# Ledger of designs, part 23: VH-VL binders against Stonin-1 (STON1)

Target 1, 134 residues: Stonin-1 (STON1), of Homo sapiens (Human) (q9y6q2r275to408)
Amino acid sequence: GWSFMLRIPEKKNMMSSRQWGPIFLKVLPGGILQMYYEQGLEKPFKEIQLDPYCRLSEPKVENFSVAGKIHTVKIEHVSYTEKRKYHSKTEVVHEPDIEQMLKLGSTSYHDFLDFLTTVEEELMKLPAVSKPKK
Short names: E, the ipSAE of ESMFold2; O, the ipSAE of OpenDDE; V2, 0.75 times the mean of E and O plus 0.25 times the DockQ between their complexes.

## First folded at step 15 (VH-VL; framework fv_gatralimab)

Design g67 (from g64 with heavy chain Q50F; at its last look DockQ between E and O 0.63; V2 from the best seeds 0.00; counts 0 for: pae O 3.4 > 2)
Fold by OpenDDE, look of step 15:
Structure g67 (fold): chain C 134 residues (1-134), chain A 121 residues (1-121), chain B 111 residues (1-111)
Amino acid sequence: as target 1 above (134 residues)
Amino acid sequence: EVQLVESGGGLVQPGGSLRLSCAASGFTFSYYYMNWVRQAPGKGLEWVGFIRNKANSYTTHYAESVKGRFTISRDDSKNSLYLQMNSLKTEDTAVYYCARGSFFGYPFDYWGQGTTVTVSS
Amino acid sequence: DIVMTQTPLSLSVTPGQPASISCKSSQSLLHSDGKTYLNWVLQKPGQSPQRLIYEVSNRFSGVPDRFSGSGSGTDFTLKISRVEAEDVGVYYCMQGTYWPTFGQGTKLEIK
């Protein structure tokens, strides 16, 4: 596992500003993300099962503190929703709906890369989404 | 290993000032909220205040009992937490602890050994 | 401020016997994020406070399983199944859902 920062709250709302919180992050086989307040605690405060629709965003470098930068990445869930065009009774367009699940950050480039690699590997091991039987 | 070491305690007269320090080691100091907690002789624990990083700046909050008199600051480059105490009162007499916090709630998962402040005429 | 009320304020227990400490809050400690930030802290004689339980029922690393926390909303309990000599000290409940506040403390002594 690694020491990371978690953007809180997880989802942006208009009424609250987000902040960084320190966490200990583990990635378990099967694409399970466990987040702890501290390394060595009995239970994670949050656990997320990655699914085949999850993806990593493009990594970025953001301002963290007066003293430094932070490497950031988002875990996103991509779904496709059928949108009926308002003016067309017959045209159904599938648009991707991207939902941000988590935004994570690390001041350690090494840890950051290791995490990205680990998550990508786990995502690749997930079973392919069975095409809905027509 | 996480370590917190307080210093700067001493004897001061009412109305006087004192500055406490807390030296942190064994963890990424800048990641964590830091708290001051005090304990009057023979009494319970009382939260004093905290400081956290927010948007490249620091935010603080204080207990009502010390608001306007105490100031918490930090130097992340030195892994140091500070408590500037002004207009000290006899009721401020206590052992002062620095305690590490987190982003949710206040777990106070690590505590220093404390430094003693005595306000007496 | 949230008022935390502990009962009893002191208890004397025979080694090997169980102990129970109650902590009540003036309002619900359920946070909007779905968690309850109620912690237990132990201060042994002549020592600094040390972590014991977080979020009602979770033991910190190194805490024996004879310690257990329970409760919800405004009512919380710390239980020690078999009190040992090393358990002597003052136990504090603390809430972090709001601005931190502590209970009065419960002094545990051995008979």
Scores: ipSAE 0.087, ipTM 0.725, lowest interface PAE 3.4, mean pLDDT 89
Fold by ESMFold2, look of step 15:
Structure g67 (fold): chain C 134 residues (1-134), chain A 121 residues (1-121), chain B 111 residues (1-111)
Amino acid sequence: as target 1 above (134 residues)
Amino acid sequence: EVQLVESGGGLVQPGGSLRLSCAASGFTFSYYYMNWVRQAPGKGLEWVGFIRNKANSYTTHYAESVKGRFTISRDDSKNSLYLQMNSLKTEDTAVYYCARGSFFGYPFDYWGQGTTVTVSS
Amino acid sequence: DIVMTQTPLSLSVTPGQPASISCKSSQSLLHSDGKTYLNWVLQKPGQSPQRLIYEVSNRFSGVPDRFSGSGSGTDFTLKISRVEAEDVGVYYCMQGTYWPTFGQGTKLEIK
C-alpha cells in the first residue's frame, strides 16, 4: 500500500469546498481499492470495487504553490447513454458519459507510478461485464 | 515510526511572547494537518488550533481563547510546526502538545511529549 | 463551540470488572458525509495523550479489543470489558465533526 492524498467530496457540493487529506491506499487482487485513514487500521473507511468500465484519467502535475507539486489522477467510470440525432426518432447513438469516482494525489513519483501500474494491471484482469447504460 | 518533539517552553511574564517548535519525523509531513493542544495544570485537554496541509494552502483555525494572539505556522522543508504566542496571560500556563491530524474529523492520532509554558510575574 | 460532557468525572473499578464512560455532546455529531467524528483519547499517569478510538467505535492500531465504543447523535459510551492495571488514566472524548473540543475527562482508578 501507499501514502496518498484523497480529494473530498468526490463530487462538487453546494455546502463546502473540496479539500485534500492523507490516506493509506491499497489495491487488492480483483480490482478492490481500499482507503484507510492510516496504515495498520483494521477496516478501510472506503472501499471501491472496480469494473472493466473504470479507468484512470490522464495524470497531471498540479502546483499548489511555488513550494511544491503533486501528481494527480482520477479514477473514472464510463457509461453510455442513448442520444437521438436532431429530428430523428430512429437514430440512436451510444455516447460515453464519464463520472469521477475519486481524485488522488501523491508527492512521490515512484509511489504514483507504482499505483497507476498496479491499477492498470488489475483493470486488465477484470471479468467481462455488460457496458453500463444510463 | 511517527515522532513529534516539542520544544521552546519556559517561563515568561504576562504580556510577553514565546515561540514553540515541534519537530516531526516518520511520515510525509506535508500531507498532514498539524494541531496544537494544551493542558493547564490539573486540567483537561484544550485544542488551541491547527494548520492545514500544503494541498489546502496551509490555512489555519484557532480556538476562540487564543484567536488574535497565537499564530500557527509550518515549514514542510524542515518537517517543523510552530506556535507563536503573543500577549500571554496567566491562563495560557499549560503543557503544549503538537498532534498529527487530518480533515477526516481531525483525529489526533500521534502526540508529542509536550513542552511546558509558565506565564507568571 | 460544541460542549462535550463526560460522566462520571472519576471512576474506581475492581480489576477484571467492566467500566463504562459516558460522553454527551451539545449537538449532534453526525457530519454531512454520514460519519460521526467522535474519538476517545487516553492519558496515562505522567504521560502525553494517546489515541484510542476513532469514529465512535473503531480502535486505533495496537488498542486492545477489550476497549469498545458505541453511540450516535449526541450520546456516546466507551466500555472496557475487563479493566486491567495498565488502563489507569484519564479518558477524554473529543469531537472532530466541528472545530475540535474535548470532554472534561474521566479519571479511571483501580480499587
Scores: ipSAE 0.421, ipTM 0.788, lowest interface PAE 3.0, mean pLDDT 87
ESMFold2 (binder alone), look of step 15: mean pLDDT 92; pTM 0.931

Design g68 (from g64 with heavy chain D109Q; at its last look DockQ between E and O 0.56; V2 from the best seeds 0.00; counts 0 for: pae E 2.9 > 2)
Fold by OpenDDE, look of step 15:
Structure g68 (fold): chain C 134 residues (1-134), chain A 121 residues (1-121), chain B 111 residues (1-111)
Amino acid sequence: as target 1 above (134 residues)
Amino acid sequence: EVQLVESGGGLVQPGGSLRLSCAASGFTFSYYYMNWVRQAPGKGLEWVGQIRNKANSYTTHYAESVKGRFTISRDDSKNSLYLQMNSLKTEDTAVYYCARGSFFGYPFQYWGQGTTVTVSS
Amino acid sequence: DIVMTQTPLSLSVTPGQPASISCKSSQSLLHSDGKTYLNWVLQKPGQSPQRLIYEVSNRFSGVPDRFSGSGSGTDFTLKISRVEAEDVGVYYCMQGTYWPTFGQGTKLEIK
């Protein structure tokens, strides 16, 4: 596992500002992300099961402190929704709906890369999305 | 190993000023919210204030009892937390603890040994 | 500010006997995120405070299973099933749903 920063809440809420806080992050076989308040705790405060529709966003470098930058990445869930064009009775457009699940950050480039690699590997091991039977 | 070491305590007259320091080690200091908690002699614990991390713009919050008189700051490059205390009162007499925290209500994870501040005429 | 009220303020217990400490908050400690940020802290004699329980009922690593936390909303309880000599100290409930506030503390002594 690695020490990371987590942005909470995942989605912008009109009532509250988003915050960054420290977590201990583990990736388990099967694409399970476990987040702990601290390393060594018995229970994660949050657990996420990755699915085949999950992806990593493009990594970014953001200003964090005087001493350095923070590498950030989002875990996103991509779904496709059928939208009927108002002007066309017959044209169905599939638009991707991207939902942000998590935003994570690390000041350790090494840890960051390890995490990305690990998540990608787990995503690749997930069963392929069965095409909806026509 | 996580360590927090407070310093700067001492004897000061009412109305005086004092600056406390907390030296942190053993963890990524810049990730964490830092807090000051104090304990008057023979009394309970009282939260003094908090400073958030850089990602949260170093925002500070204070207990009403010290608001306007105390200022919390930090230097991430030095792994240091500070408490500037102005206009000190006798009721400010306490052991002051540096406490590592996180966002929301997760308890203070680590505490220093404390530094003693005595305000007396 | 949220007021935390502990009862009793002092407790003398025979070793091996159970102990119970109550903590009441002036407002519900249920956060909008669905969690209740009620914590228990122990300060042993001559020592700095140390963490014991977080989020009502979760023990920190190294905390014996004889310690248990329960409750919801505004009413919380810390229980020690079998008090030992090492359990002597002052117990504080602390809420973090809002800006942190502590209970008055409960002094646990051995008879």
Scores: ipSAE 0.712, ipTM 0.884, lowest interface PAE 0.7, mean pLDDT 92
Fold by ESMFold2, look of step 15:
Structure g68 (fold): chain C 134 residues (1-134), chain A 121 residues (1-121), chain B 111 residues (1-111)
Amino acid sequence: as target 1 above (134 residues)
Amino acid sequence: EVQLVESGGGLVQPGGSLRLSCAASGFTFSYYYMNWVRQAPGKGLEWVGQIRNKANSYTTHYAESVKGRFTISRDDSKNSLYLQMNSLKTEDTAVYYCARGSFFGYPFQYWGQGTTVTVSS
Amino acid sequence: DIVMTQTPLSLSVTPGQPASISCKSSQSLLHSDGKTYLNWVLQKPGQSPQRLIYEVSNRFSGVPDRFSGSGSGTDFTLKISRVEAEDVGVYYCMQGTYWPTFGQGTKLEIK
C-alpha cells in the first residue's frame, strides 16, 4: 500500500475550502480500492469496487506555484445517456456521462506511477459487462 | 514509530513572548495537518490552533482565546512545527502539546510529551 | 464553539466491573457526509493524551476490545466492560465535525 492524499470536497459547516487529506491506500486483487485514515487500522473508511467502465484520468501536476509539485489523478466512471441526433427520426447517439469517483495526489512520483500501473493491471483483469446506461 | 517532541517551554512574565518547537519523525510530515493543544494545571484539554499541510497552502486557524497573539508555522524540510506566543497572559500557563491531525473529523492521531509554559511575575 | 458536556466528572470503580461515561454536545455532530466525528481520548496519570476511539465506535490500533463507543446526534457513551488497573486516567470526548472542542474530562479511579 501507499501513503497518498485524497481531495475532499468543501465542508460548509467547517467553513473550509477544498482539502487534501492524508490516507493510506491499498489496491486488492479484483479491483478493490481501500482507503484508510492511516496504515495499520482494522477497517478502511471507504472501499470501492472498480468495474470496466472505470478509468484513470490523465495525470496532472498541481499547485506548482504555491505548494510545489503534486502529482494528481482522478478515478472516473463513464456511463452513456441516449440522445436523438438533431433532425433524425430514428438515429440515436450515446453521450458519455463522466462521474468523478475520487481525486488522489502524491508528492512521490515513484509511488504515483506504481499506483497507476497497479490500477491499470486490475482494470485489465475485470470481466466484461454490459455497457452502463443512465 | 511516530514521534513528536516539544521543546522551548519556560517561565515568562505577562506580556512576554516565547517560541515553542515540535520535532516530528516516523511519517511523511508534509502530508499532515499539525495542531497545538494545551492543558492548564489541573484542567482539561483546549485546542489552540492548526496549520494545514503543503497541499492546502499551510493555512492556519486559531481558537478565539489566542487569535492575534499566537502564530503557528512549520518547516517541512526540517519536520518541525512552531508556535510563536506573544502578549502572554497568566491564563496561557499550561502544558503545550503538538499533535498530528488529518483532514476534518479525524481525531489527533499522535501527541507529543508536552512542554510547560508558566506565565507569572 | 460546540460545548461538550461529560458526566460523571469522576468515577471510582472496582476492578473487573463495568464503567460508563456520557458525553453530550450542544448541537448535532452528524456531518453532511453521513459520519459523526465524535472521538475519545485517554490521558493516563503522568502521560500525554492518547487516542482511543474515532467516529463514535471505532477503536484505534492497540486499544483493547473492552472499550466500546456508541451514540448519535448529541448523545454519546464510552463503556469499559471490565475495568483494569491500566484504565485509570482522565477520559475526554472530543468532536471534530467543527473546530475541535473537548469535554471537561472524566477521571476514572480504581476503588
Scores: ipSAE 0.447, ipTM 0.773, lowest interface PAE 2.9, mean pLDDT 86
ESMFold2 (binder alone), look of step 15: mean pLDDT 92; pTM 0.923

Design g69 (from g64 with light chain G96A Y98H; at its last look DockQ between E and O 0.49; V2 from the best seeds 0.00; counts 0 for: pae E 4.8 > 2)
Fold by OpenDDE, look of step 15:
Structure g69 (fold): chain C 134 residues (1-134), chain A 121 residues (1-121), chain B 111 residues (1-111)
Amino acid sequence: as target 1 above (134 residues)
Amino acid sequence: EVQLVESGGGLVQPGGSLRLSCAASGFTFSYYYMNWVRQAPGKGLEWVGQIRNKANSYTTHYAESVKGRFTISRDDSKNSLYLQMNSLKTEDTAVYYCARGSFFGYPFDYWGQGTTVTVSS
Amino acid sequence: DIVMTQTPLSLSVTPGQPASISCKSSQSLLHSDGKTYLNWVLQKPGQSPQRLIYEVSNRFSGVPDRFSGSGSGTDFTLKISRVEAEDVGVYYCMQATHWPTFGQGTKLEIK
């Protein structure tokens, strides 16, 4: 596992400002992300099961502190929703709906890369989405 | 190992000023919110204030009892937390602890040994 | 500010016997995120405060299983199933749902 920063809340809320907080992050086989307040705690405060529709966003570098920059990445869930165009009775457009699940950050480039690699590997091991049997 | 070491305590007259320091080690200091907690002699614990991390713009919050008189700051490059105390009162006499915190309700998981401040004429 | 009220303020217990400390808050400690940020802190004689329980019932690492926390809303309890000599000290409940406030403390002594 690694020490990371977590952006909370996960989704932007008009009523509240998001904050960064420290976490200990583990990635378990099967694409399970466990987040702990601290390393060594028995229970994670949050657990997320990655699915085949999850992806990593483009990593970014943001200003963090005088001591350096923070590398950030989002875990996103991509779904497709059918939208009927108001002007066309017959045309169904599939628009990707991107939902941000998590935003994570690390001041350790090494840890950051390890995390990205680990998540990507786990995502690749997930079973392919079975096409709905027509 | 996480360590917090307070310093700067001493004897000061009412109306005087004092600056406390807390040296942190054993963790990524810049990630964490830092808090000051004090304990008057023979009394309970009282939260003094908090400073958030850089990502949260170093925002500070204070207990009403010290608001306007105390200022919390930090230097992440030095892994240091500070408490500037002005206009000190006798009721400010206490052991002052720095405590590591985090966002929202995660408790103060590590505490220093404390430094003693005595305000007396 | 949320007022935390502990009862009793002092407790004398025979070793091996159970102990129970109550903590009541002036308002609900249920946060909008669905969590309840009620913590317990122990200060042993001549020492700095140390973490014990977080979020009502979760033990920190190294905390014996004889310690347990429970409760919801405004009523919380810390229980020690079998008090040992090393458990002597002052126990504080602390809420962090809002700006942190502590209970008065409960002094636990051995008979």
Scores: ipSAE 0.544, ipTM 0.847, lowest interface PAE 1.1, mean pLDDT 92
Fold by ESMFold2, look of step 15:
Structure g69 (fold): chain C 134 residues (1-134), chain A 121 residues (1-121), chain B 111 residues (1-111)
Amino acid sequence: as target 1 above (134 residues)
Amino acid sequence: EVQLVESGGGLVQPGGSLRLSCAASGFTFSYYYMNWVRQAPGKGLEWVGQIRNKANSYTTHYAESVKGRFTISRDDSKNSLYLQMNSLKTEDTAVYYCARGSFFGYPFDYWGQGTTVTVSS
Amino acid sequence: DIVMTQTPLSLSVTPGQPASISCKSSQSLLHSDGKTYLNWVLQKPGQSPQRLIYEVSNRFSGVPDRFSGSGSGTDFTLKISRVEAEDVGVYYCMQATHWPTFGQGTKLEIK
């Protein structure tokens, strides 16, 4: 497992701006991501089951004027919805809908790469699933 | 393995200044919010202030009783938290603890041993 | 600031008997994220404070299961199912839904 930071959307914090908070992150066989408040706890406070339509976003380096640099990545879920092509009564297209599931950050490039590699390996092992609908 | 060790306490006259330090080990210091909490002789615990982590731009907040007189800072390269205390009053006499926390409502999950500040004439 | 009121301020308990400590806040501790950041801290005689319970009811690692927390909104309780000699000390509730504030403390003694 790894010490990471989790990004929490601003609307969930009554006291201030967007926040990053420390978590301990594990990836289990079968594509299960577990988030703990600290290493050594028996139960995660959040758990996510990946499916084959989950992906890692392009990694970024986010610069904060006083905080320095953080390596960040999002875990996203891609689904497709059927829509009629504009002005066509018979043509249907599938448009991608991208849902951000998590935004994670680390100041350790080594831990960041190790996490990315581990998640990509687990995604490659997931069984085929019918395309999810929104 | 998480360890917090305060130092720098001592005897000081009213109106004087003192700087406390807290050395941290056993965790990724730059990820965590850090707090100072004090306990006057024979009394309960009182939160003094907080400094947020690197990712949250090291913003600070203080209890009203110390605002304008105390300054919290940190040096993540040295795993160290500091409390600069100016314009000290006799009511600032206390044991001062550093405590590790996060914005998940976890403000004091590990505590140091404390360092004693005595403000007397 | 949010005022935290503990009752009783002192409690004397026969070993093996249960103990219960009440903590009331001056306003709801429900955070906008749906969680309640009510914690319990123990300070044993001559020692630094130590963590006990977070988010109302969750024990930190190494905290015996005889300790349990409950409550919601403004009313919270810490219970010790069977008090042992090592449990003596001062118990503080503390909220962190807003800038942190502590209760006055409850001194637990063995009689």
Scores: ipSAE 0.222, ipTM 0.712, lowest interface PAE 4.8, mean pLDDT 85
ESMFold2 (binder alone), look of step 15: mean pLDDT 92; pTM 0.931

## First folded at step 16 (VH-VL; framework fv_gatralimab)

Design g70 (from g65 with heavy chain F103W; at its last look DockQ between E and O 0.68; V2 from the best seeds 0.00; counts 0 for: pae E 2.7 > 2)
Fold by ESMFold2, look of step 16:
Structure g70 (fold): chain C 134 residues (1-134), chain A 121 residues (1-121), chain B 111 residues (1-111)
Amino acid sequence: as target 1 above (134 residues)
Amino acid sequence: EVQLVESGGGLVQPGGSLRLSCAASGFTFSYYYMNWVRQAPGKGLEWVGQIRNKANSYTTHYAESVKGRFTISRDDSKNSLYLQMNSLKTEDTAVYYCARGTWFGYPFDYWGQGTTVTVSS
Amino acid sequence: DIVMTQTPLSLSVTPGQPASISCKSSQSLLHSDGKTYLNWVLQKPGQSPQRLIYEVSNRFSGVPDRFSGSGSGTDFTLKISRVEAEDVGVYYCMQGTYWPTFGQGTKLEIK
């Protein structure tokens, strides 16, 4: 497992501001993400089951001063909806609907890469589903 | 091995100033919210204030009893938390604890041994 | 702001017997996120405070299972099923639903 930061609330809310809080992350076989307030607790405060339509966003570096680099990534769920392209009656395109599930950050590039690699490996092992969930 | 060690306490006259320090080790200091909590002699615990992490722009919050007189700061490069106390009153006499905050609402999970501040004429 | 009232303020207990401490808040501690941030902290004689229970009923690592927490809304209880000598000290409830406030403390002693 890894010490990370989680941005809360996970989705933007017009009635609340977002903040970053420390967490302890685990990734279990079968694509299960567990988030704990600290290492050693018996129960996670949040658990997410990944499916094949979940993905990692492109990683970013935020707060660009040399002392303040934070490596960030989002976990997103992608679903597709049917839409007409350019007001065409004969062209139907499935447009992605991207839902942010959570945003994570780390000041340790090593831990960040290790996490990304671990999640990508688990995503590749997931069984197929008939349509996107979560 | 999380450790928090306070220093800088002492005897001071009313109206005086002191600066307390807390040296942190054994965890990624820059991720955590840090707090000061005090305990007057023979009394219970009183939260003094909090400074949030770098990702939250180091925002600070204070108990009403110290607002305007106390200032919390931190230096993540030195793993250090500070409490600047100005315009001290006899009511500020207490043991001052440095306490780590893991999450909003979550209890302070690690505490230092405390440093004693005595405000007396 | 939020007043936390503990009863009793002092307990004297025969080793092996149960103990119960009540904590009452001046308003509901249910947060808009659905969680109740009521915590318990122990200060043993001559020591700094240490963590015991978070979010009403969850024990921290290393806290013996003889400690249990319960309650909701404004009324909360810490129970020790069988008091041992190492349990002596002052127990504080603490709320984090708002900016932190502590109860006045309950001193546990051995008869």
Scores: ipSAE 0.469, ipTM 0.792, lowest interface PAE 2.7, mean pLDDT 87
Fold by OpenDDE, look of step 16:
Structure g70 (fold): chain C 134 residues (1-134), chain A 121 residues (1-121), chain B 111 residues (1-111)
Amino acid sequence: as target 1 above (134 residues)
Amino acid sequence: EVQLVESGGGLVQPGGSLRLSCAASGFTFSYYYMNWVRQAPGKGLEWVGQIRNKANSYTTHYAESVKGRFTISRDDSKNSLYLQMNSLKTEDTAVYYCARGTWFGYPFDYWGQGTTVTVSS
Amino acid sequence: DIVMTQTPLSLSVTPGQPASISCKSSQSLLHSDGKTYLNWVLQKPGQSPQRLIYEVSNRFSGVPDRFSGSGSGTDFTLKISRVEAEDVGVYYCMQGTYWPTFGQGTKLEIK
């Protein structure tokens, strides 16, 4: 696992401002992300099962502190929705709907890369989405 | 291993000023919120204030009892937390602890050994 | 400010016997995020405070399983199933739902 910063809440709400906080992050086989308040705790405060529609956003470098920059990445869930073009009764456009699941940050480039690699590997191992049998 | 070491305590007259420091090690200091907590002699614990990390714009919050007199700051490059205390009062006499916190409901998971501040004429 | 009230303020316990400390808040500690940020802190004699419980019932790493926290809303309890000599000290409840406030502390002594 790695020490990371997590942006919370994951989704914007009217009740609170988003903040960054420290976490310990583990990636388990099967594409399971476990987040702990601290390394060594018995239970994660949050667990996420990645699915084949999940992806990593483009990594970014942001200003963090005098000590350096922070590498950030989002885990996103991509779904495709069929939208009918307003001007055409017959034209259907599939637009990606991107939902942010979480945003992570690390000041350790090494840890950051390891995390990205690990997540990508796990995503690749996930079973292909079986089209629902109509 | 996480370590917090306070310094700067001493004897000061009422109305005087004092600056406390907390040296942090064993963790990524810049990630964490930092807090000051004090304990008057023979009394309980009192939260003094908090400073958040850079990602949260180093925002500070203070207890009403010290607001306008105390200032919390930090230097992430030095892994250091500071408490500037001005206009000190006798009731400010206490052991002052540096405590590591998170934004997760203000759990203070690590504490320093404390530094003693005595305000007396 | 949220007022935290502990009872009792002191207790003397025979080793091996259970202990219970109550903590009441002046208002509900249920946060809008669905969590209750009630913590327990122990200060052993001559030492700095140390973490015990977070979010009502979760033990920090290294905390023995004889310690347990429970409660909801405004009423919380810390229990020690079998008190040991090393458990001597002052126990504080602390709320973090709002700006942090502590209970008065409960002094635990061994008979």
Scores: ipSAE 0.525, ipTM 0.842, lowest interface PAE 1.2, mean pLDDT 91
ESMFold2 (binder alone), look of step 16: mean pLDDT 93; pTM 0.945

